# VH-VL binders against s5sc42: the designs that were tried, part 32

Target 1, 176 residues: s5sc42
Amino acid sequence: MTVDALSNADNQDLRDNFIANRFLSHEAKLLDQRRFTEWLDLLDDEIRYIVPLRLMALDFDREVRADSFHINDGKVNLKVRAKRSSVSSGWGETPPSRTLRLVGSVMTDRIDQEGVLEVESAVIIYRQRAAIGQGDVLAFRRTDWLRIDGGTVKLLKRVALLTDASLATPNLAIFL
Key: E = the ipSAE of ESMFold2; O = the ipSAE of OpenDDE; V2 = 0.75 times the mean of E and O plus 0.25 times the DockQ between their complexes.

## First folded at step 15 (VH-VL; framework fv_cixutumumab)

Design k4 (at its last fold request DockQ between E and O 0.50; V2 from the best seeds 0.61)
Fold by OpenDDE, fold request of step 17:
Structure k4 (fold): chain C 176 residues (1-176), chain A 125 residues (1-125), chain B 108 residues (1-108)
Amino acid sequence: as target 1 above (176 residues)
Amino acid sequence: EVQLVQSGAEVKKPGSSVKVSCKASGYTFTSYTISWVRQAPGQGLEWMGGIIPIYDIENYAQKFQGRVTITADKSTSTAYMELSSLRSEDTAVYYCARDSGWYEGSYSPYYMDVWGKGTTVTVSS
Amino acid sequence: SSELTQDPAVSVALGQTVRITCQGDSLRSYYATWYQQKPGQAPILVIYGQNNRPSGIPDRFSGSSSGNTASLTITGAQAEDEADYYCNSRDSDSDHLVFGGGTKLTVL
């Protein structure tokens, strides 16, 4: 990659990157604090939350199929998951797991859709469960689409691609 | 026996509202979603929306957004569907159905396995 | 929103096999659910998920899927199988549910 390509940032890019970092950091904090109601408020009504199924393939570009997902949720499903996570019942962990989300490698790009910012990031989630002495780590790259409209920023779409392809459980107990 | 008992037929004027009830019995009301599906005369099935009683979460079809309200009373195991601003094209049989729910993603089986007998709503001037 | 399409009508001779097909992008991600409806009656669930039959549904009913299509197959059609059949699925682009237009099956 050329120096020009790496340094091709203008004031808009800086602003976009700032907005994206602040938004995603705030989101991470909400989730880590189990503030799910507030988290839901960050979501656009047309939110699409996708966790593709990663298949074993020799060609990296063939590992992800457009028709295979662990999760493909809209806002209603996300609300259900949020409620499930917020209540102490047989449906959730007791006690609930504790998480620490780190979002980094944030890059932003304006796309053809007006008012939408595409954001690529790398995410690591540390999860501590009561029944497990040592916590586990989830690592993934994520592409987010943020809707910027009327001074408001909302998450319009998220695609989280798990680095670990061995994770086969469709019901991820935590938000990515 | 698992069953859904719906309220009786309704005749309404254009511009008015109708509220149909659906009483569930024979199962745990909060373990399933209730969906509402209508069928105009000679037409196909049309999903209107649903409610997840355990979490009080509603889901509405875009076509009916803002005009339909679905509620659930857990104490009586009864779901309600209210449709406002009625039009002649709203003349249909309205069904409630026990829905497997919106709890899981693509790998979870989805079905409506128990249906009410339907409520005929006629909208005419 | 996604749409599911069905042939409006199909016919089958008594004792023969018929396949009713549903097509839509949502079917790439979700299994189709099939309902049978006879005149003046509420729909009845006949197939869901990966070829699952509810109790009381004859084994001559089966489900399959391929690409963006799902099919309901009746192997050895009976006279009582004459009905409207609807496919149903989650919308891949929304939280909504979608029905096909229905297929009227005539048993000859």
Scores: ipSAE 0.678, ipTM 0.861, lowest interface PAE 0.8, mean pLDDT 90
Fold by ESMFold2, fold request of step 17:
Structure k4 (fold): chain C 176 residues (1-176), chain A 125 residues (1-125), chain B 108 residues (1-108)
Amino acid sequence: as target 1 above (176 residues)
Amino acid sequence: EVQLVQSGAEVKKPGSSVKVSCKASGYTFTSYTISWVRQAPGQGLEWMGGIIPIYDIENYAQKFQGRVTITADKSTSTAYMELSSLRSEDTAVYYCARDSGWYEGSYSPYYMDVWGKGTTVTVSS
Amino acid sequence: SSELTQDPAVSVALGQTVRITCQGDSLRSYYATWYQQKPGQAPILVIYGQNNRPSGIPDRFSGSSSGNTASLTITGAQAEDEADYYCNSRDSDSDHLVFGGGTKLTVL
C-alpha cells in the first residue's frame, strides 16, 4: 500500500517509539546481566509493577482471592525482590542461570497524563538453567507506562499478562 | 519463648523527637520483619512502617514519611522507631510486632504474631 | 485508596453468635487478618489467611470472606471475648498495610 510523507504527528510517534525501544532494550540488558541495583534506578518512585493471576486463580479460588497477583509491587517491594534475587547467586563456582530477553512489537501512545508514554510490547525470555542443558521460553504481552521528565525516562507502571497457566505460581523467580 | 521487649514510657515536648526500642529474643531476628503500629487514646490501630532486618530495607506509611526513621541492629536483635517533630496528636501507645513479611504475594497470609507490650509516648508542654 | 471499614460497635448476648465485618477493595486481592485487643493490652492474632487460627485461639473463632468483605465470627460468645477487634490487610495499591477502624464487641 502507499506510504505517505511523514507529518509532525508521525515524527512524534517516531521519537516516542525510539525512546521506548531504547529504554526497554537497556532494561532488558540490565536484567539479563543481573545488574539489579542499576535496574532499580530505572524505576519511578511511584512505580506499580503488576503481574495478575488469570486462569489458575479462577480454577483454585478457594485458597486465593479472586483478583490475586503473582506480583503487585511498589518500589519498596521491588527492592526486596531484587535483594532476594541477588543472594541466590552467592556461589562463584556454580554457573548462574542465564536469560536472554527479546522485546519487540513495540507500540507507543501518548495518553492524557502529561509526560507519560504508554508502551505495548511482546516479550520473549529464554532461560537456560544449566550450562549445556535445554532452556525454556516464557512469552507474554506487557504494557508499560514511561514517565518522561526533563530528559529522564523512568518506568512508572508495568502490567505483564502471562499466557501460560502452568507458570501461574506465586513469587516468580525472574522479573518480567 | 518468643518475646519483644520495648523501652519504657516517655514524656516529650512538642517539636522534639522520641526513639523507641524493641528487643527481640527467642527466635532468629533476621528471619522475620518488624512492624511498628501506634494507637492514640480512644483510637484504632495505625500501621506506621516496618523494616526487614536481613536486608535493611524500610517501609513507611505515607502519613509518616519524612518524620519516621525505623532501624534495626542485627548484633543486638533490636529494632528502633524514631519519630521527629512531635505534636500533641502523636501522644499514643507505640507497638512493635514481628510480622510474616508485607512483601509476600497474595498466596502468603500476612500476620503479626508476636507483639511488644507497647510504649506510651506523651507529648505535652 | 484502600480503606478498610468496620462497624464501630456490636453487641452479642452471652452464648450467642456474632459476626464482625471488614470491607474494602483490597480484600478482593488480599486476605484479612484479625486481631483482638483488650483494654490496656497489646493486640493478639486470632485469624489469618482464609480461616487459620493460631495455637491457643478457641475454635469458636472463625473467618470467612466474599468479594470485598471479610468476616470474623464468634460462635457461642463468652464474657472474655469482650474486646476490640481489628482487621488488617495489605493495601492493593501500595506496599503498605492498613487497619480497619476497629469494632468494639460488648458481650451482654
Scores: ipSAE 0.630, ipTM 0.858, lowest interface PAE 1.6, mean pLDDT 86
ESMFold2, look of step 15: ipSAE 0.616; ipTM 0.848
ESMFold2 (binder alone), look of step 15: mean pLDDT 89; pTM 0.927
OpenDDE, look of step 15: ipSAE 0.471; ipTM 0.805
ESMFold2, fold request of step 17: ipSAE 0.533, 0.561; ipTM 0.809, 0.824
ESMFold2 (binder alone), fold request of step 17: mean pLDDT 90, 89, 90; pTM 0.929, 0.925, 0.931
OpenDDE, fold request of step 17: ipSAE 0.632, 0.617; ipTM 0.839, 0.834

Design k5 (at its last look DockQ between E and O 0.51; V2 from the best seeds 0.52)
Fold by OpenDDE, look of step 15:
Structure k5 (fold): chain C 176 residues (1-176), chain A 125 residues (1-125), chain B 108 residues (1-108)
Amino acid sequence: as target 1 above (176 residues)
Amino acid sequence: EVQLVQSGAEVKKPGSSVKVSCKASGYTFTSYTISWVRQAPGQGLEWMGGIIPIYDIENYAQKFQGRVTITADKSTSTAYMELSSLRSEDTAVYYCARDSGFWEGELSPYYMDVWGKGTTVTVSS
Amino acid sequence: SSELTQDPAVSVALGQTVRITCQGDSLRSYYATWYQQKPGQAPILVIYGQNNRPSGIPDRFSGSSSGNTASLTITGAQAEDEADYYCNSRDSDSDHLVFGGGTKLTVL
């Protein structure tokens, strides 16, 4: 890594990083407060929400396949999941779990696509279920693509890669 | 017996609208989605869109976005498909089908296991 | 958007085995669903998921997948199996559904 790579930040970079941190922090708050309707409003109509499947492999580079996913959802399916999470019966958890999301290590980069900001972050989610005892911790790195258009910021694409290869629960049942 | 009963054949002028109904019976209406599929004469199946009645969520194929409206009445277990600005190319048999719906897991199977008998819509001057 | 491709027509001798194949990028991520359609009739579900048959579908129908392909196999084709067969899947880039172009199966 070069000194120039680390010290090349300008005013635009600072603004981008500020926007990204504020956006993701606000998003985390909405989700923790189960404000799903408002959360859905943060999503671009062309949203692609992806959680790749991490495979156990001897070669680290082969752990992630491009064709294997826990989740690969668009706007409609995300609406469905949001509705499920908002109800206390049927498909939703009863009672719903409580979550605390911490977003850190945020790095931003402008890409070739105009009006799109690429954002890398590390995320920890603490989830407390109805059961007595310690909650669960989900840790993952995330790449987000934010669409900045006309003073509005929307989540265009998200790829969340779980650190753990095996999930303790069959369903995530939460938004990452 | 699980069945979907569709409305009768329609003859429409270009530029007009058509609304086809699909009444479900023999199962819990809100436990499944309803999809609409059309088939032009001598052509293949084309998915138009669907509705998830329990959540009032619609999903439309891009081709029909802005021109098709899918609704559901839970009180009567009936789904509707309205297609506006009709063209001669819209001449087809329109099917409603019981759809397994969206699942959280990508490995969940998808299927349309019950079909209506179809509604013929003819668009001609 | 993703698309599914099928051969427009295939033939099989009575009592023999035939495989109808569907190809598309979506099939790398999603299972194919197969439908049978005879002239003047609505489609009928024959295979879904990982080789699941609905009740009423003969066991001579089976499903398989490999890479970006899915296949419907009829082992011991009968005269009544003559029909159009369509594959269906979710679009990998959207929440939309997509059908293949259909395959006309002729039983000789």
Scores: ipSAE 0.474, ipTM 0.810, lowest interface PAE 1.5, mean pLDDT 90
Fold by ESMFold2, look of step 15:
Structure k5 (fold): chain C 176 residues (1-176), chain A 125 residues (1-125), chain B 108 residues (1-108)
Amino acid sequence: as target 1 above (176 residues)
Amino acid sequence: EVQLVQSGAEVKKPGSSVKVSCKASGYTFTSYTISWVRQAPGQGLEWMGGIIPIYDIENYAQKFQGRVTITADKSTSTAYMELSSLRSEDTAVYYCARDSGFWEGELSPYYMDVWGKGTTVTVSS
Amino acid sequence: SSELTQDPAVSVALGQTVRITCQGDSLRSYYATWYQQKPGQAPILVIYGQNNRPSGIPDRFSGSSSGNTASLTITGAQAEDEADYYCNSRDSDSDHLVFGGGTKLTVL
């Protein structure tokens, strides 16, 4: 895409992008700081939080399971996941990992649903465990649908696509 | 032995409420979900909701949202289901069941491996 | 009225094999769980996950699934297998559970 000069329609796109960047940056900070109660308040009550499972075809039968998910949560299940993230393990004390979320490549689009903004972004999460050693990096693409109602912005839907094939476990320890 | 003992039968008027108890024994109460399932005469099973006692998080089927309240008392290992604004179609047997779904993670199959014997609630006008 | 659909009734001759089916979109994503219920009794768990049997359930009971369909198979049906059978699964569009309408199995 080439942009020569901004029109009045382009100004709306700038405002939309500002709203999305502010929302996603604020959310990332809440999650990095483990402020889960505040994070849950950013979620629409009808939220759908989806992390699809990408199955590699090892045989034909596994291909028919393409609708599988690592995560497919509404608000109740996200509350459960938040509570599980707040407790220590049953076999021993595991201090929580430190995370740093970088959200970028943000693109916004208005869709045919009134008051809903579609937002695509790329996300990198650096995770450092309490154990001594180098941390790791999670990288993925994410699509978010934000409901904008007056001065209130809520997350209505999230689809996060994992790009790291080494993440095979269905229960992720952190929010994407 | 693992048991769920439910309160006795109830006869209620339309518009009133009913509270059914489910006392658990023989296992660590907070380690499992308690789900509530009802069955009207001659009809199938219907999931109403449940509670995860360790997290104190409730989950309600859409049909019952606003009319059902599920609670747990960890000190007595007892779960409760209260259904308000009773109607004649609420006449049913109400079961509690121990459910593994929330405790084993969301991707595990949900299964109710221990059931109470049921509590008959009759709503008669 | 349920997201999971079962045939209301199925018959099998003593000693023969029968399949009880359950269909729904949620079964593309989630395992079906199967319960047996005899008249006047609480349900009991028969099959969970893909094909797991709880202690006390005979090995003539098995489960399978493909696409949007799950099946409970009883090989060598016996008189005591006569009961209602319900499938149950997570609803793919919510955090809720859903039951099928039930199938009455008659052993001839």
Scores: ipSAE 0.570, ipTM 0.817, lowest interface PAE 1.8, mean pLDDT 84
ESMFold2 (binder alone), look of step 15: mean pLDDT 89; pTM 0.927

Design k6 (at its last look DockQ between E and O 0.51; V2 from the best seeds 0.00; counts 0 for: pae E 2.5 > 2)
Fold by ESMFold2, look of step 15:
Structure k6 (fold): chain C 176 residues (1-176), chain A 125 residues (1-125), chain B 108 residues (1-108)
Amino acid sequence: as target 1 above (176 residues)
Amino acid sequence: EVQLVQSGAEVKKPGSSVKVSCKASGYTFTSYTISWVRQAPGQGLEWMGGIIPIYEIENYAQKFQGRVTITADKSTSTAYMELSSLRSEDTAVYYCARDSGWYEGELSPYYMDVWGKGTTVTVSS
Amino acid sequence: SSELTQDPAVSVALGQTVRITCQGDSLRSYYATWYQQKPGQAPILVIYGQNNRPSGIPDRFSGSSSGNTASLTITGAQAEDEADYYCNSRDSDSDHLVFGGGTKLTVL
């Protein structure tokens, strides 16, 4: 990749990167602020939200199927997860985790599907649980497919590949 | 004892709607999903949709989207299924069932462990 | 939108072993749940979570899966096992449930 090519040649690539960065930054802010209703409005009605299991699963006396998922959700199941998170945090018995999402290494590509932008990114989430004292860092790469329809951008599909294999079995309490 | 009691048989004209009730007892109503499954004469089982009563979140099979409405009344532990714009093909037995995990991942298998006896809906001109 | 495919009918001699199969891409990711239905009755759950039996289901019923195929096995079939059998699973492409077409088991 050359600097001159980026400076002079590809207005579409510049627009695509701006769209992707703006969308992902906005989404991260909504999730960190626990604005789940607004976050759900960013999702296409046909969304597929996928967190596959890593092939290097823990070796216990429990059979794990090769094509298993931690999460494989459409919009209905994501609404359920968001609602469960909202209820558990509302009144002081279980304080919500504080999160800060850093999204970077954003790369975009137009694919052979009209109006869809493929976006790769690296994500780091700092999570502070009030009762635990020290926070966790979750790090992963993800691929997003953004549907651009007129002036509207929606998340059509997400695949988040967790970096730490030890998280392959935890109950995921936050959105990736 | 855990029970689901459904409303009685219905005879309907094409173009009308039907509302079937499903009264739950013997368990905490809001802890489980209620699913609706129908079976036309001589045909197999067909999942129509369901509701999670504590959240009032509905899920509808694509075939019925726009014609089916599933609701729950937490105060009476009763779920309802309403099917509109009835056609002769909607003649079937309609079951409600307690569903233990359809919204979870792989480790929460989807199973309907308690069924109502069914409500026969006949659509004829 | 993924289909689950079952043979429409199978037969077994009294006391013999029979296997009822269910195939579909979703079964690579999710276990099949199995239901028995006798004429004029509501279905009853016989197998869930691959090989769990609810209370009251005889131990001659078992489940298994491999690849995109799930199987319900009845060892030592009895006359009372004559029924329709349905597999059911989570659709891997949606938040929906899907049933197979059903298999009529005849005990000869």
Scores: ipSAE 0.467, ipTM 0.787, lowest interface PAE 2.5, mean pLDDT 84
Fold by OpenDDE, look of step 15:
Structure k6 (fold): chain C 176 residues (1-176), chain A 125 residues (1-125), chain B 108 residues (1-108)
Amino acid sequence: as target 1 above (176 residues)
Amino acid sequence: EVQLVQSGAEVKKPGSSVKVSCKASGYTFTSYTISWVRQAPGQGLEWMGGIIPIYEIENYAQKFQGRVTITADKSTSTAYMELSSLRSEDTAVYYCARDSGWYEGELSPYYMDVWGKGTTVTVSS
Amino acid sequence: SSELTQDPAVSVALGQTVRITCQGDSLRSYYATWYQQKPGQAPILVIYGQNNRPSGIPDRFSGSSSGNTASLTITGAQAEDEADYYCNSRDSDSDHLVFGGGTKLTVL
């Protein structure tokens, strides 16, 4: 990596990084507070939410398959999931898990698609279930595509790649 | 017996609206979704949209976005499809179907296993 | 949005095997669902998932998939199998549902 690659940030880069950090931090807060209706408003109508399946492979480059997913949801499926999480009975966890999301290592890049900002981040989620004991931790890298249009910012696409190949928790009933 | 009973045939003028009903029986209404599919004369099947009654979440095909409204009444186990600004091209048989639904994180098979007999909607001046 | 494509018409001799194929990018991610429709009737579900048959559907109907294709196979075609067959899948981009154009099967 060159010094120029690290030090040539201009005002636009600073603004982009600021927008991304504010957006993702606010998102994390909404989710931690179980404000799902407001969270859904952050999503673009064309949202694609993807959690690939990580396979155990000898070759690191073969760990992620393009056709295998834990989650591959659009807006409707995300609404369903949010609704399930918001109810105290039926399909939702009872009682619901408490979470703390930490988003860091945020890097932004303008791509060829007009009005879209690519954002890479590292995320740690601490989850405490309604049990006495130690909570569990989910760690993953995430790539987000933010649509910036008309002074508004929406999440257009998210790909979250879990660091662990095997989930230690029985289900992935939280938003990443 | 699981069945979907649809409302009768409709004849409408261009620019008007039509509302078709679909009453479900023989199963738990809130355990499934309802999809609407139409078929113009001599043409193929076209998905219009659907509703998840338990959550009151709708999903519309892009082609019909803004012109179609799908609702569900859980108390009567009845789904409705309203299509506005009717055109001659909207002349078709409209089907409701029991939909396996959208499931969280599952690439589970999708299917419509129970169909209504269809409602003929004719749009003519 | 993704599309599903089917041959508009195929023929099979009585007692022989025929395969109806559906092609589309969504089939790389989702299973196809197959429906049979006879004139003046509502569609009937015949195959869903990898190879699941609803009750009442004869075992001569089977499903398969490969790459961006899905196929409905009728092994030992009967006269009553003459119908239109539609494939259906979820749209990989929007989670909307999409139908193929349909295939008219003639039993000779």
Scores: ipSAE 0.374, ipTM 0.775, lowest interface PAE 2.1, mean pLDDT 90
ESMFold2 (binder alone), look of step 15: mean pLDDT 89; pTM 0.927

## First folded at step 16 (VH-VL; framework fv_cixutumumab)

Design j1 (at its last look DockQ between E and O 0.64; V2 from the best seeds 0.00; counts 0 for: pae E 2.8 > 2)
Fold by OpenDDE, look of step 16:
Structure j1 (fold): chain C 176 residues (1-176), chain A 125 residues (1-125), chain B 108 residues (1-108)
Amino acid sequence: as target 1 above (176 residues)
Amino acid sequence: EVQLVQSGAEVKKPGSSVKVSCKASGYTFTSYTISWVRQAPGQGLEWMGGIIPIYDIENYAQKFQGRVTITADKSTSTAYMELSSLRSEDTAVYYCARDSGWYEGTYSPYYMDVWGKGTTVTVSS
Amino acid sequence: SSELTQDPAVSVALGQTVRITCQGDSLRSYYATWYQQKPGQAPILVIYGQNNRPSGIPDRFSGSSSGNTASLTITGAQAEDEADYYCNSRDSDSDHLVFGGGTKLTVL
């Protein structure tokens, strides 16, 4: 990256990054606090939530299959997942996982779609599954598309790509 | 025996509303989704929407957004579909069906394996 | 929204094999569900998933998929198989469900 690239950032870029960081930080907080109802309110009605499978490949470009996903959900399925996560027993983890989400490396870009902001970020999630012991760490990069309309920001689309190719559990059971 | 029993035929005026009931029996009501599908005379099947009773989560086809309301009463294992602002084009047989959808995520096999016998709704002046 | 396309009508001779095909972008991501409907009756589930038959459905019914297509195959068509057949899937861009236009199968 050149100095010129950094110096060329304008007020719009700063605003975009501010919006993105605020949104994603707030989202992370909601999820960490298991405020799923409020989290759902951050989602656009046309939300597409995607977590592709990462395959072991010699070439990084071939690690992601277009037809294989951990998650590929719309709003309804996300609501279901949220409800399940809200349940202390039965469908949810017992006990529920405690999480700490750190969102960083946020970069924003305006795309051709009006009112949509593309946001790249890196995320670390610390997940404590049991009352005691060492928790797990999930690391991933994601691309988010935020719909900005009249001062309101909604998550329109998310593609989260886990750094690890294998998961200890088939179901993530958490939102990324 | 698993079955869905629907309410009887309805004759309605344009602009009015109709509420069709679907009583489920023979299975755990909250373990499945209920979908509503209609069929106009001589036409194909059209999905209207559905409800996940256990979570009270509804999903509506775009065409019926704002005009259809699907509810479920877990205490009576009954689902309801209310369609407002009726038009002549709404004349159809309305089916409720037990739906496997939305519970297990995107890759869960989807099917409607149990259907009601249908409720004929006629909208005429 | 995604659409599913079916031929409006097909025919098959008694005892022969017929394939009813459904086409749509949603089929790239989801399996088709197939329903049989006879006049004056509610639809009956005949095939779902990759190739699953509910109890009571004869083994002459089978399902397959390729690309953006799904097919219902009846191997050894019987007279009672004359009916309308509908494919169904989830919309690829939403959580909505979509039906094909239906195929009328005539057994000759």
Scores: ipSAE 0.511, ipTM 0.811, lowest interface PAE 1.3, mean pLDDT 90
Fold by ESMFold2, look of step 16:
Structure j1 (fold): chain C 176 residues (1-176), chain A 125 residues (1-125), chain B 108 residues (1-108)
Amino acid sequence: as target 1 above (176 residues)
Amino acid sequence: EVQLVQSGAEVKKPGSSVKVSCKASGYTFTSYTISWVRQAPGQGLEWMGGIIPIYDIENYAQKFQGRVTITADKSTSTAYMELSSLRSEDTAVYYCARDSGWYEGTYSPYYMDVWGKGTTVTVSS
Amino acid sequence: SSELTQDPAVSVALGQTVRITCQGDSLRSYYATWYQQKPGQAPILVIYGQNNRPSGIPDRFSGSSSGNTASLTITGAQAEDEADYYCNSRDSDSDHLVFGGGTKLTVL
């Protein structure tokens, strides 16, 4: 982007970025507070939630396989994951991890689908497990498609690319 | 012995509704999904939807969304499928089946290992 | 929506080997499940996962997959194997299940 563009930025682009930041910040707060019922209300009924399988390939562009997934969920499967998370039964976390989500590097584009905003972001999740002095970090890039319809904003699609392919597991206890 | 016992055959008029029951026995009802599959005369199998009884979460095939309602009564270990606004094309055998999957997507394959005998629904005026 | 395609009919001589195929884009991501159905009866499960056989299914039944294609193989076909066979899989574009159109196996 040029300096002139920042000084005279398109008002729609500014509004789009504000909408995306507000939505993603609100979502992150809901997930950190384990408010899954409210989080599910942010999801479009036609949502696709995708975590591709990431390979250690010869070429960085080939590390992601479009036809292989750790997670490939619609709204029904996301409801199931949310129910499992709230019950805290046998999927590797007792008590549940404390999380803090930082969402940044937010970029927005309008695409050729009416009312849909494409949003790219970088996400860091600090996860604190059990004892004082123990925690880890999940870092990834994420592309979100937000449907804006009559003043409401819903998550239509999410693709999250984990940076640590060796630790990716289909039984992740947290949402990305 | 794991069993799924379905309600008896029904003859219905166009525009009415039908509700088919599926009583489970011999296993923990809430541990499995119940799926509903139909088969019109001379046709193949068609998945209609299912329910995960422990969560009361329903999943409906797009073709039937708005016409089908699937429920479960955990106290009687019975699943129900109700199809409304019946047409002649809805004449079919309707099966319930126990599905070992939890709609998890990535890990567990979906397989229906126990089937009811089927309920014949005939739509005729 | 990802269709599963099966040949409508296949024949095999008694005691010989037959393969029943199922093709679709969803099979790149998910295993096929196979069901046998005889006239007037409910389907029964014959193969699930990569190549798992439930109790009571003879060893002559096996499954395989490669690319977008899954196969059910019956080695040494018997008269009682004459039936319709359906593949089933998760649709890769939804949380739904999808069946193939079915294959009528005739044992000669």
Scores: ipSAE 0.415, ipTM 0.770, lowest interface PAE 2.8, mean pLDDT 84
ESMFold2 (binder alone), look of step 16: mean pLDDT 89; pTM 0.926

